VHH binders against UV-B-induced protein At3g17800, chloroplastic. Designs and how they scored, part 27

Target 1, 346 residues: UV-B-induced protein At3g17800, chloroplastic, of Arabidopsis thaliana (Mouse-ear cress) (q9lvj0)
Amino acid sequence: ASSASNDASSGSSPKPIAPLQLQSPAGQFLSQILVSHPHLVPAAVEQQLEQLQTDRDSQGQNKDSASVPGTDIVLYRRIAELKENERRRTLEEILYALVVQKFMEANVSLVPSVSPSSDPSGRVDTWPTKVEKLERLHSPEMYEMIHNHLALILGSRMGDLNSVAQISKLRVGQVYAASVMYGYFLKRVDQRFQLEKTMKILPGGSDESKTSVEQAEGTATYQAAVSSHPEVGAFAGGVSAKGFGSEIKPSRLRSYVMSFDAETLQRYATIRSREAVGIIEKHTEALFGKPEIVITPEGTVDSSKDEQIKISFGGMKRLVLEAVTFGSFLWDVESHVDARYHFVLN
Below, E stands for the ipSAE of ESMFold2; O stands for the ipSAE of ESMFold2 at other seeds; V2 stands for 0.75 times the mean of E and O plus 0.25 times the DockQ between their complexes.

## First folded at step 15 (VHH; framework vhh_gefurulimab)

Design v06 (from x03 with Y106W; at its last look DockQ between E and O 0.59; V2 from the best seeds 0.00; counts 0 for: grease 24.4 > 24.2)
Fold by ESMFold2, look of step 15:
Order: structure tokens, then C-alpha cells, then sequence
Structure v06 (fold): chain B 346 residues (1-346), chain A 119 residues (1-119)
């Protein structure tokens, strides 16, 4: 059951199960199923994907086989643009509904929209701080890299989670979005790593190839490809060749990543679909609001007016773990949907 | 897919008026801040006016009181009403949109429309 079903007050609407509100007909339908019968969401998604495929096939046949002669070309192309935009939004919302359903299956509540606090302290992190379920959702090798990511973000306060910081809401949202992208990347790499590890075990455990520092020196490309923000760029400093690693430690995934050439690393660090990028942006904006900008009299864009928020380091840890988990689920969900309705361009 | 198309430029006498339009397509215009820039021949591009997604307006000192920026999000359109035109206003006028997201910045430009203020 959703937490909104158990948490009602004074006839007010139940709390939403996720911060992003779905607007398409398919999204609104899936939102109702998520609340009432979450176990039926996969079947409902399958029906929606079948309808999308039928609509795409019908529209293609109509325009190709019965083309309207020249006088309505402008109207015809504008209608086609509107239908493609509707299809894109529908796909985005199907992906989001499936990610939300995965969180519900894991019995992990998504953090609600970050709003001005009614709490006397002004602290925004009123969400539960238990993270055990989030930590168990990842392979041990993937979790080691998530732990390093957290250590880079939280620094020396990794062990002092009760401390409270006042920090730009824009920066927190940027860290969240970058952590979603990192989780997507990590899941993609971890799946390849686990498959190759299994193949080595089957041939009697023989090593397939050596990893060298020349291959691993692509860490600069990795940092540039997976991070576009200064604070998040520091999170990948742990994949550099600075520290000495050992083959018996839980950091074997880090060594595997360091073996990629620059082209492979860039491909893996890129989110495959426009729709997945779109829901990362929309989900993060639903959590933190749209970034505020001002146009100066000189004509430049100024984002320095961003809101400050108070958040504990434990609250920040919970937020980052959710973001990484969201990205990990998004990789799986995107791959699942693409197998049934081919939409990934690259 | 992304397009910004300016229109409404032309020849006008000093003291006259023109209304520029910019039609946006391929993105959600209402989420973007929008700006007008201009570039006179042989000069650097300069800011004219801007309007945020929330409707707050900003003007360069050289056009304040003479130009008015507006937007119609239902029509995905940006406008610049130019009154009391001077020879110094002769330039190619560009429409530009800007959005900051938590992942990146998104910056779109039109190709421009020529405004000539002369007899």
C-alpha cells in the first residue's frame, strides 16, 4: 500500500507517492494504478506500449500511403510534430512510472518535494533517514563506488551525519541530478562487469585480459563525460591512478572502469535516450523547483539569487543514495522498455 | 527541431515604430527566459531587452522607455515593440532563449531580422 493511503489528515488529499505529477493520459492512468494496485503497473505499461506501437504504425502508414498533395504541407508537418511530442511525453511518463514502481517494490519511499519548511529549525530534511534498504539494492562492487561517491560529496563529515549545513538549493539539486547520472552509469558498467565475471568463472576462472594504467588513464575522460558540475566532478577523483588499488579489495569495479578506452567510457557515460534525460530534469525540478535566474541590465544571466536551505549530512546522504538508486533503476527500466518499443536512437 | 524565427524587420523613418516577433518551436517556450540582442554592421552584439519565464523585464539603458518586450506563451512567441526609432537602432535583431536546468544550460538563437532606420 502507498504511504498516502495510511497518512491522511483533516480530509486533505493524500500525499503524492512521487514528486513529479504525470500529465499525459497514459501517465494519469498509471498514476491511478500506482496508488490503487501497484502490482498491476507492469501489465498496464505493456498495454500502453502496445497502443504506442499501434499509433506509430498507423500514423506512418497514413502519411506515407495517402500523402496529401502540396497545399497542406505546413499543417501536415505541424500535426506530425504535435504527435511526436505527445509520444515523447508518454514514453517519459511510462519510464517514470516504472521507476516509481521499482521504489515501491523495494519498500522505499521517494523524498517529497523540497518546500519551505514549516519546522521551527528551517531544516528541509524531514524524511526518514534509514538507508539500509537503499544500500542493499546494489551489488557489493557497485556499492563500493557509491560509498566513494558519498565520501567525496560529504568529505570529513561522512561520520558526523547529525551536523547541519546551509547550502544553495541549486547546488543540492545539481548534486542530485549528477548522482542520478552516476547511478545510471554505474548500473550500466556493473551489468557488463558481472557478465564478464560470470564468463571467466565458466571457463575455469582464467583471466580474460590484463588491465593497465595506460587504458585506465582515461579517468580524465570519465570525469569529464560523467560530470558537468564542479562538486560532482570531484566525486570521480577516486577513479584516478593516484591511489594504489589491490585486486582482492571490493574496488574491482573501479579497476574495470579504469580499463576503458576514451570512446567506450564516453559512450557508457552518456544517457541513451532523450526521454531518460527528460525525466531526470523533470524529476529534479519537481524536487527542488526550477532554478531561478535574473537577467541583469548588462544582459547577462545571473543565478546567484538561488535559495539557501538547511540540510543535515544524514539527510544529504539519504538524498544522494536515492538519486543513485533512481539512476540505476532508470537504466534497467529504459532497457526494458526499449526491448518492447524501440525508441533509443543511439 | 529547435527553431527561433524572427520577423517584422524592415525600413522605417526616424521617429517611427516597428514590432518584432519571434516564433519558437521544438521546445517548451514557457520554461525559458527570452532576450533580444542586436548587432549593427561592424559592431559587437549587444543586449536590448529580456523577459524571464515569470514575466520580469529588463532593458538596456539605450532603449529604456522606447522599447517594450512581451511574450505570449500560448502562441510560443516573443515580441519587441520599438517606438521613437533612431538611426542608432539600425541593426540585425536576434531572438534568444535561455534555460538553466540541474543538468545543463540550454541556449537557443534565431538567425535575426534586419531593422534599418533611415529616410
Amino acid sequence: as target 1 above (346 residues)
Amino acid sequence: EVQLVESGGGLVKPGGSLRLSCAASGFTFSDYAARWFRQAPGKEREFVSGITSGGSTTYADSVKGRFTISRDNAKNSLYLQMNSLRAEDTAVYYCATYRLTYLSTWDHWGQGTLVTVSS
Scores: ipSAE 0.719, ipTM 0.889, lowest interface PAE 0.8, mean pLDDT 79
Fold by ESMFold2 at other seeds, look of step 15:
Structure v06 (fold): chain B 346 residues (1-346), chain A 119 residues (1-119)
Amino acid sequence: as target 1 above (346 residues)
Amino acid sequence: EVQLVESGGGLVKPGGSLRLSCAASGFTFSDYAARWFRQAPGKEREFVSGITSGGSTTYADSVKGRFTISRDNAKNSLYLQMNSLRAEDTAVYYCATYRLTYLSTWDHWGQGTLVTVSS
């Protein structure tokens, strides 16, 4: 089985940098800049956010209503609704473009849309295996949680990455979307964990100018370090079996998460914005297609028409790692954009 | 805000015709499957007809050959053409939309429009 023609892609040939194609004027503009001049994306995004703010501020003006037929009030409401929907779509696409930029900065290519291939085997996973780069994008504590997540998904086959499974495309997409949500959650919790860990090591919150802070780009805001509920003991052992050269005994992120009360855990497990939910849905649909639906003679909606795909367990691992990374970046991007254009409700 | 608004109901004689409309707003209608249900007084809500986002149609046995479902995604609208109406078709007719995503299901319902078939 020769695959030399797959390696012959020229470096200048245009291929989609991401599976979701952006449709708004701002999104199309940013898509072009992502490919041609990626260093300009931050400035372009700031310009687009300023325009969105101006548009939102102007919506506060109400047209004076005289004694006219009620159709004029209905028309004004419809126009306001359409403008709000347009702003929401534009914001979603700005957020998506920023997530794509983070993948480009990490030198990690997003997998393309999953479709039937001309490959005689029928396998869908023709994408590069760059799992080490994806794994290194996360803190060691976050990676331990990601590894456990992979073990839950792959089960006993986590050590058998060359084998191939025939599996529901719908199921793979659901796992992908759930893994994006999980990455979003993990980054949110890890960010708090790393800050608290740094503050406890350095009394009074001394210098932390390194990349131990969440983002080196964009506006970083200091958040007051609220005390967590009592953490379980972390100082019992004298020698670390995993990494002997550490002066500080590592704290597991799992133990930190288990220390949350139910209210805090539920809040952290929730995607904060409608726009982030929309991005996860649209990105996953761009990868796997919209789920197929059948309406039964009884009127019930059924997803029993479901395409099967062939994918190696290594391909599945790559998808899950990308999904978690996507969610992690989405948390960062959402936070940075919210600081400039407030849209997050909680 | 999500809304489904039915219209086109009214009084019609047996054997007559009506065309119901359902206007969707606050969501991308073309991504959704859509269905008509009806509820006569004292009865439970029952399925009438459905159409997928791809255009495949399904009909309850009691309306096959008499009713036609259609959609116009450009106008965010769902339609039900009802022909050869019978007294038994008297009910409040509801439109509903459904979307399955990789994250969740999204289910929306209208307020209903009354259809009365009587001489």
Scores: ipSAE 0.708, ipTM 0.883, lowest interface PAE 0.8, mean pLDDT 78
ESMFold2 (binder alone), look of step 15: mean pLDDT 86; pTM 0.863

## First folded at step 16 (VHH; framework vhh_gefurulimab)

Design aa1 (from x03 with T105Q; at its last look DockQ between E and O 0.68; V2 from the best seeds 0.73)
Fold by ESMFold2, look of step 16:
Structure aa1 (fold): chain B 346 residues (1-346), chain A 119 residues (1-119)
Amino acid sequence: as target 1 above (346 residues)
Amino acid sequence: EVQLVESGGGLVKPGGSLRLSCAASGFTFSDYAARWFRQAPGKEREFVSGITSGGSTTYADSVKGRFTISRDNAKNSLYLQMNSLRAEDTAVYYCATYRLTYLSQYDHWGQGTLVTVSS
């Protein structure tokens, strides 16, 4: 248990604006501004990024003097590693605060941490079922891909969202994380697609767009072999797509993605920064708890004590749409921050 | 850079004691489960002991009651206190860490430290 001290006031606890609580000085500062003066978050982030840039520049000057003979090389390397870890932590929390800000601008509340419910149905999904705002945050072509993703996850129950399932909390978390990665990938590809589409319409004819399409043409093996969205890690966990027919509709964005060669597709399916990966992991752990593991007497690791939860298919749809939107925002936020404070190495 | 560095190995008489250390760097050690493995000459690597991120411990039957695993998250360090050592405990001892997230599994290994128990 989370302790024997679950008292009557636990359900009345203050509702945090996001499930992940930020711990760095910058993160705590931004969390307070998100609550009190959300319109100031972009300016506060700019200040924090300038401070990070100054700190990195100052460390470069100290690194030069620390490499001079007579300096303890072991101590210098440990201090440099600690400072790098602190900058990474700070940057992760800046990125998270900006993603939360984008949800606030869209008037979409993030789902709170999933916990045992006092709801008579026993369901964990007590959040609103309205998803129209989430659906409208994406281009029409991106939404077609999101709909196909939902069809793969929800299967035959896509038309009956009041149905409930008893499912592993671990598997729901894995679906959520995979959906965040998928939203990140989709936004990355959609931005390229929208730019090429606009250039085709505005600056020239189809001959110029044919050249762009030829450069993005994928391998035939990808087009033939893919039965699910590419390069999504734990996507298939917790739900089966093979046992149910899918309502997968053709889309221009899917065709565009399938035209990529395998190297380009793999690159686009990869999260660019360690900080973005860390945010996805921390956010999903804040929502679903850390995956529990057990070390067996034989020394192997096992994910035992996996909690089961009861969730409607409408609740699952809401989670997946939020996850895709989170990933889409993360791509934008990562790109924006990288332009101001270079940290993406790929 | 992710690194696990074992230390504290050496030559010890049967019945003696030795304390192994494993220093972790380049990742948040407190988020990881940690394990000790050992490999004697000509044998397969075998599990010795493990400790979860929450502190739950597991021991192989051959070392139970003689070895104690512990961790110090503030120092990013894993320890193995080995008491009542026997010739059969002679091996290279490896530190390993494991973390499961909703995105991935992270499995890290050290290069090992030699323990020799000799009369």
Scores: ipSAE 0.753, ipTM 0.891, lowest interface PAE 0.7, mean pLDDT 80
Fold by ESMFold2 at other seeds, look of step 16:
Structure aa1 (fold): chain B 346 residues (1-346), chain A 119 residues (1-119)
Amino acid sequence: as target 1 above (346 residues)
Amino acid sequence: EVQLVESGGGLVKPGGSLRLSCAASGFTFSDYAARWFRQAPGKEREFVSGITSGGSTTYADSVKGRFTISRDNAKNSLYLQMNSLRAEDTAVYYCATYRLTYLSQYDHWGQGTLVTVSS
């Protein structure tokens, strides 16, 4: 029942284009360009990457000089660490700006930071539940996997999106972050799948016609790799535990993933760069706040003191689809930037 | 290159005072909760004191009122002021930091500094 209009254009003051505010000089510059002159963002990014490369190259020259007798090794190390930290911060913010740009190009507004709502129901989800734009951003095979992911999270309530749940804000944030990682993984695999499909080199068993022995072994390997993300399993257990097996849908991409050995699956399930991990953590913290912890008198860390929020299942679906899309875009942006400024070590 | 380096340990007489420091590097210290632990000879490591990133403090009963934890985020440093020292405070004292994110938990430990309380 809600309009599909972009709320960012209708407020009494402009709302931020993204929940995470960029703090580096380059990040602040890119944030302004994203709003005022989005056509200049690619050129601005290339310039910033050239400057990062030049700075890193000059750091290598200074490192060689630090081996000369009489050089203060402690001072050199402190300066080098400060410069490396600033380069990493700048790179993270370039990557984030590029992810935000991809959402803007898709005409999809990112959800704002989760805060107390003025809505009489008390729900935090003021964003529309209509998600057609997000669903169209993925290949049909990737979307089938996303749908299965949603079924794991929402359970039987996947068909009852107007229902409202009171749920831990910490758990929603954990599911969001896990869904970003899942989207990153899916895009990485889908990109390889689509290329191999176009070149007609897909391995046997990518379609649904394969022996049950191969499916059984592939299912066990796939489930082990996916279960390395316990937040998805814990969330599904907390929201709905019944019907998970009966809601798993077959997929050509699932079959392709099941053809991988366990080492390959583990490698694909790992975020390639520390910068991408940092982006996921900072973006999710911008949405949900930093997780609150308490140090007990016994010295242990307790996160059970936790804010509860009201959210519809439609609102939750919108968050998860955004998270998967964010991860998918992050994979593309990371790969694009790595080709121009090498930083990926994995 | 995550490092936690404790310092300020030494030999002190009962009733004396000592101030421990822990210097953090290779991560954003201000985002982390920090804790002191100690391990006496022949005993298991035990909690001494903790401070959250927001500054909330917690103390083990055995040190409450005698020890004060503090942090200086500008210097990436954690401190433990130990007053009214007793022989049972003799231990290796460890600095530890902890951060929970929506993706991971990060738990870092130092190598410790020895505190000896004896006549």
Scores: ipSAE 0.746, ipTM 0.892, lowest interface PAE 0.7, mean pLDDT 81
ESMFold2 (binder alone), look of step 16: mean pLDDT 85; pTM 0.859

Design aa2 (from x03 with T52V T105Q; at its last look DockQ between E and O 0.75; V2 from the best seeds 0.00; counts 0 for: grease 24.5 > 24.2, SAP .684 > .668)
Fold by ESMFold2 at other seeds, look of step 16:
Structure aa2 (fold): chain B 346 residues (1-346), chain A 119 residues (1-119)
Amino acid sequence: as target 1 above (346 residues)
Amino acid sequence: EVQLVESGGGLVKPGGSLRLSCAASGFTFSDYAARWFRQAPGKEREFVSGIVSGGSTTYADSVKGRFTISRDNAKNSLYLQMNSLRAEDTAVYYCATYRLTYLSQYDHWGQGTLVTVSS
């Protein structure tokens, strides 16, 4: 009902369906179809991917011509680079549109751009805090890992969701981006786990019971996806510094991840495509604004506008759950598109 | 391939001028802050000047008033105009670019160009 009350049909411009506005011709086309004729999105994406493939095949033929004597190899190389960049941008926007479609199919609205609130409390989180739909989108084993991720971020405040914190907008954006990466990783691992579980070939025999996990062990599993973002750990540590009662729940998926060798774990912790990385960066910048820096006389960088925002812990939970779900959808969308238009380098 | 290529270094007499250039390729230069650093023999690399995406400039105290940083985003190029050169400006000069996102920091460095100021 609250979703219906957010419909902008009452005489103002419609609210954007997502915080990132698509600028390419393909992106703008897909944005319109997402709103007006969502049942046509799969066919529209197929057409755009076919055009992209045709453009790439033409570039391959042009490259062969550029190797012929009497051509300006520098000019043709520059043109080829520009066309490749254009195709990459278009592909990013196709992928983003598909992620947005998955949220629409789940009847979950993406959080709008975070801006100064007109709310009397000054809080930026006026979006719905109920997360039941988001929680239902994941396997039980994946949800256990997501719950542990939330516990690490929120600490003892998991039960105090109405409390409001003053926190760096930059830090919230970094936690969001790291949570997108984590969701991408979790979906990738969970798909393998669910297949092996169905075939009863899981490590450690056919034990289907919940395994106990030491708290230090849970930290190790968590770091597999977010090791390059210490702010996530610092945020969770800062919240839990005085909450000695927090515990990370045991998880069969965590135990499964621990069974991977280092090479496999590294592969799964890596975002596969430049396009997926670009989507994460552009989406989070659309939500939180581009980070701004200044350069000191010593040559170091400082944040020039590391503004503080007020956000409830419930609002933060909603952001993190959306981020993990976004990452999970991004994995599926990337895989789906790669099967039709090969772009992932392995 | 990401590249930063410095040029314009050389030998110059005290009081003279040089203009350094840095050509960027393989990334969207306009999204990046850009900086010049220098390293004299036996010393740590030190900051010379920087310019953010929006054009705001910063200078180390030792070069303020003598050096001018600029950028041309259409040509993916960074420049350093060095006037009133002194012997202590002798160093290898490096072009560097920096971008902060919510996911990562991106740092790119050139190979350097030698500037020698001597009689």
Scores: ipSAE 0.726, ipTM 0.870, lowest interface PAE 0.8, mean pLDDT 80
Fold by ESMFold2, look of step 16:
Parts: sequence; C-alpha cells; structure tokens
Structure aa2 (fold): chain B 346 residues (1-346), chain A 119 residues (1-119)
Amino acid sequence: as target 1 above (346 residues)
Amino acid sequence: EVQLVESGGGLVKPGGSLRLSCAASGFTFSDYAARWFRQAPGKEREFVSGIVSGGSTTYADSVKGRFTISRDNAKNSLYLQMNSLRAEDTAVYYCATYRLTYLSQYDHWGQGTLVTVSS
C-alpha cells in the first residue's frame, strides 16, 4: 500500500523524520526502526508496552511487600517517583512514534523545525504546499469541519494563498497547538457520529437516516464547552453567531456537535491523558522553539514581544492541516495503546 | 504532586539579613520562570523579585540593592538573599513559578514563609 514515495529528491543530507527527537531508550530504538524497518514498528511497540507493564507490576509488588530492614523509606519513595516519571516519558515517546508512523504510512512528510529564514524571500515556509494527501485522510464530514476551521483562521484570505504575512511566531505556534487539539476533538466526535449513523441503519436499531437539527441553545453551550481551553475555543469556534451568509455551508457533523449538551461537549473537548498533552506541547516546541517571556518591573509576565516570521497563507494552511491530522492520529493512537496498557485516567 | 515549599523565614532585627529558600518538586523547575512575592497584613500581595529560565533578574524598586534572587536548577531551588532588612519588609513571602507553552500556562504557588523584622 504505502511502499513508494514520489518525492524523488536525492537529499544532500538526511533530514529528521519528525521535529521532536526522542531521548528515552525506547524512543531512540523506535526512531531507528521507523527509519530502517517501518513495518516492524507495531511489533516493537508491543514489546515496549509489555516491558512497561512488567516494570509497573514489579513496582506494585515492592510496595505491597514488607520493607527490608535498614532501608531508607524516603530514598525508596524518591527512587519509585523517578521510575514512574521515566515510565511516563517512555510512554509519551511510544505514542509519538506511533503518530509519526501514521504519517509515514500516509506518505506525508512532517514539517521540519521552523528556523530563521535561509530562503531569499525571507519566508520560513519552504515546505510543499500541496495538501491533497492530508485532505483525503479524513471522513467527508470531518473534512467539512476542517475546512470551516481553516476559513476561520485564514479569513477572507483563504482564496489568496500565495500572499505572505508577517505574523508572530508565538501566535503561529498557538494556532498549531489549538489545531492539534481540534483534530483530536473532531476524531473523537466523528467516531461517535459514524457509529450512531451505522447503528441507525441496522434493521432493529432505530430511526433510519435521521439527522440532528441545529438549534440556537446548542450553539451557546458548544461555544462555552470548546472555550474551556482558551486556545481551542478561539480557533475552533463556530460561525453560527454571524447569522446567514457568514459560512460557506452547514455540515452534518457540525449539526451533530450542536446537538450535544454542555456536559458532553466539555467531556469531549478535554484531552484525556497527561501524555497526550505532553506530546502536543513538546512537538509544538520542537517546531517553533520555546515561547519567550520576560518579567516586568511590576512583576507580571510579558510574552507580547516575540519573533515575527514571514509565512505564506498556503504555508499556514499546510501547517494547520498537518496539526489537525496530528491530533486525529493522536486520538487513535492514544485509544489503541490505552486498550493494551491502561494509562488514561478519564 | 506539584509542590513549592518555602523556608528560612523567621524573626530578625532591623539591619539584619535572612536567606529564603524555595524547594520545587513534581515538575521540571529549570523550564520555569520563578518569582518572589510578599504580603504584609492588610495589604495587597506585591512583587519582590523574579528570575527567568535563562537567568535574567528583575527587582521591585523597594528592594533593589538589598535583595538578591538566585536559582540552582540542579537542586530545583530558588533563593532570596535579604540584606539590610527594615520593619517594612515584614510579610509572608511566597515562591511562585510560571511556564508558558503553546497549549497552556502553568502557574504554581507556595504556602509562604513568615519574615518578621522587629526590635
């Protein structure tokens, strides 16, 4: 299936597969397999998860057994904390490697770390702007939501992709991270939507082909639930408050989401695991560098003075589509791993 | 899980010195900016000093030249050396840390340590 690449460049030097470099022994091992034998990554991950489970089970036995006389209980607790932290780091890196594998299977290269421009134009977006592969990775209903998300971010310039803008690097990174969260949310909702659609078609199930109807109170609740995380709400917000003519067309998935009560929206807008949050933060920092802050003489934190970058609207579209796809894959990967090595608390 | 624990407070005479410490646990301290605040009885909490992850320092005007902030990332610790203490420096001193990511911001506070400057 995905065994050949039409990117025929001979590359003057090898480029990293992904912007975030993995540091744990398991992460480094998986990084090598991703390059050399990508078809073996699922089996290698299974092996690493079994090692994590045996390590966790062994530490549980030590807690339940009587202490060895003369041991320092404070030191024992500190060592246990370090081992638990190492297990969490290892798990994060396993999840990240699986997301990277999904991009490789789709024959889509991740955007490299954004660096000071070496391009004669001063633009940072030297990556390909063709996005057809990314667009085809999502259900038609999910794609309609992604298109509306792009329209909100790019505004009237969605049709003027060749123009360039000078934009805060901090803001681009925040848009990227919020778009990852949005993709995670969309995949979660789309899975429920597709399942309910299929079950309503079954002979003894329920009403055939009935779809949800949009209503105003659902919009207000949806906006509140999505905005429980500030960046997600700002970038993923619906356009229904604008009235007629403010959106290209409604989508079936948007109507389905608008039918949720506030409790359901809040639950679905929440990233389920600390590991998934950590992956989003580390991946985005690998792309854009750590946000710069200063402490003012008044003692407040100021992040408003950050680097400006030049990026085309086509380059921005490519970043956002990658971010949404990353979030969608992260949801699938998190769910797959949790079924085998239970780590999700909610 | 996440903890900031201040220590080193106490009673000291005017003109004296005191060194405050703040021990951080449950997070990677070196990634965070750190600040000292203080709150005297009946007053608003006020900024004392701050140090960013890269080491640059900031001081409130009322403490410049008398107080020195420092950090030891290997020990996950923040320090405030307080010299030439005055009665007006009497307050509960709080350690706080801050980190901005592209996804969120993380703001942690200690419980405070009391510094009393009196005869």
Scores: ipSAE 0.745, ipTM 0.887, lowest interface PAE 0.7, mean pLDDT 80
ESMFold2 (binder alone), look of step 16: mean pLDDT 85; pTM 0.854

Design aa3 (from x03 with T105Q H108Y; at its last look DockQ between E and O 0.56; V2 from the best seeds 0.69)
Fold by ESMFold2 at other seeds, look of step 16:
Structure aa3 (fold): chain B 346 residues (1-346), chain A 119 residues (1-119)
Amino acid sequence: as target 1 above (346 residues)
Amino acid sequence: EVQLVESGGGLVKPGGSLRLSCAASGFTFSDYAARWFRQAPGKEREFVSGITSGGSTTYADSVKGRFTISRDNAKNSLYLQMNSLRAEDTAVYYCATYRLTYLSQYDYWGQGTLVTVSS
């Protein structure tokens, strides 16, 4: 009898699996495995994390030797710093590879780098606008919050996804990055909510009996806590809903979030590791390019060199849903890695 | 640990020259725009010169033609070559770096190095 054959076309190297290209030896290795044998990525990551731990432990021993008489303490500290930076970059790339693997596992392709359009229409969103896979990746309660987030960004145009707008590329990238942070926050909260729901210990008043006054007060606390954190303030400047310009649908997760004090909300809105922050920045820069800076004759910095892009509201919705999902996966991946290799906290 | 360390300051006679250095560590210097500022005793801090990550330079009018800014990304270093020094150039000189990302602005400052121009 014949063996089953799996014939695949050659020439796969021109189309990258993700917009950010990994440059560390570990990152390049994982990138190859992501393409060829994605099911082996968890084992490869475990090996790389063990190597990082060994390297960090050996550097701790070298610090003791740097105290020996005649040692150039400045040189040893510079070498140690270079090695620490290399480990940090490697860890960032491990996190990214794991996030990419989760997208592959979900059968969702990441949007490629947003390039100048050669399309006669001028639109940058040539990617599919079908989003049902992304929507199904989240708990029903988390999805309700994601829907509200989309409503704040898109406004009434959630029902008019074929419309095209000309929007600042810088602003789109800022919305994307803020949406990654929001997805990270939502997953963190949702995990706590799902655990407490399973144990039947949810706070009183998470039932649908809450009044609109409680929801309005909780909304003000939430917005104040989120707005006080610099990295989340950007998505508050998106498409305006006039504060109360669109009706916010009540949900169990929203009510649960409103039960937190401002300190807890601030802590949950903060990205825990510097490596996770770095990946959000690098991924978003891979998608939209680095923001450009000029120095004025007065010495101030200015980002006025801002490219405009044409994008449909459906394309924007796809970007935001991907961003939220990326953040959600990043929380899971970061937690998994932290259990095996402790981060330097942000 | 993010660090900017200026060096090369000192006492110099009018008409002389100095070369300031700023060593960067704890971040990817090549991604940052970099600037020199100075503050004379009893005066406000003022801009001297800047260089973008792409290498474009800017100079304050008071130093054009006398000062030259440069960077060496391989050495994570920023430089200011100061020629034809005058008494009015006496100040503490500060190195500063700036990067805009889609999440944040990163604005780092050194502690300064003293330049004294006097007979």
Scores: ipSAE 0.735, ipTM 0.888, lowest interface PAE 0.7, mean pLDDT 80
Fold by ESMFold2, look of step 16:
Structure aa3 (fold): chain B 346 residues (1-346), chain A 119 residues (1-119)
Amino acid sequence: as target 1 above (346 residues)
Amino acid sequence: EVQLVESGGGLVKPGGSLRLSCAASGFTFSDYAARWFRQAPGKEREFVSGITSGGSTTYADSVKGRFTISRDNAKNSLYLQMNSLRAEDTAVYYCATYRLTYLSQYDYWGQGTLVTVSS
């Protein structure tokens, strides 16, 4: 009679902690630890990285064996290819597990795979609407750039987040993936910016001067322009009300980014490792499904049969903030792992 | 390093058969759609046949019923069985693979293999 209670507890399985399910032996092990003892994930990762290093050292010794002639050469090359593929998959899944752990430490649940909803409205966005934790994970300077990114994506609907749109699932996934890349870029640049700000070597610090004449003229002109744009005036009034002087010199991350030459900017906009690209692609496909394509009788590839979904603008905001945070964490996680097991090509 | 290598081309009499192979390396072939194209002397490159990652096949009208596309994901290989060959099938045959992700499009091409149909 009471066996139904035990079966219900055993069979009720909690929701997955992340949309991408890990398949490698290391990934499955880390997934279990993420659920049961998440504080142990860093130590478990270190042990997995030591195993990868040991395996790589053994492959160096096998280079002599790979010179064996005939059929053995083909066999050794195939074995080496299989081991390299498994190494890359293991490394991708270690990176992903560490990113998931960072979300758990921040007490932020990842959005589950997007599926048709039983909600009467038909909307797919059932995830929490509160985004304050996500917004607070980033420096104020980085968040201003994230806010501008949101404004570009949401447009006039930034102020009406309860509105629902029917939009291409492919497009939502592309926006998500691009937002992950943007978060990766922003964290990379912000990390350098915060270091240089602490050392007082930022470009604006040496060019600032203050004179009574310039201050009086600048203030009058500034107030006239600000009063023409109420949103700008409220921001300027808030800063003035706090009594900001020269003691605290806010510097904008946007200005810092604009100080880079084109080659530096392009390098920073590039994801450093194939493994990081791979988990972005796999994570986004776990959320939205693989993009569907059709081969036409003319031989062209056609993706126009894209599925439409209903999602609120608040749901979109939550997805984009998660994506940027994912990218930010990925930068840190990639750097951490590379320091212990070198794999970054650049 | 991404690589697509065609093989199996050669000289065949009209009405004969050939089997083309394309070996893929440096990427996960099973995630990709794959296509065969051909280019005859003096003509534009044209579509022959395609197969999606899920196995759905498409054929140009000129080869339907004579050519069969297939794939073996375990061997990272694409095949084209060409039967009832005609002189107008003479061309360089190219293997191509395509994948759309939320980040990128990946479109890879082989070097080609020559098929000559003549007596």
Scores: ipSAE 0.742, ipTM 0.889, lowest interface PAE 0.7, mean pLDDT 79
ESMFold2 (binder alone), look of step 16: mean pLDDT 85; pTM 0.861

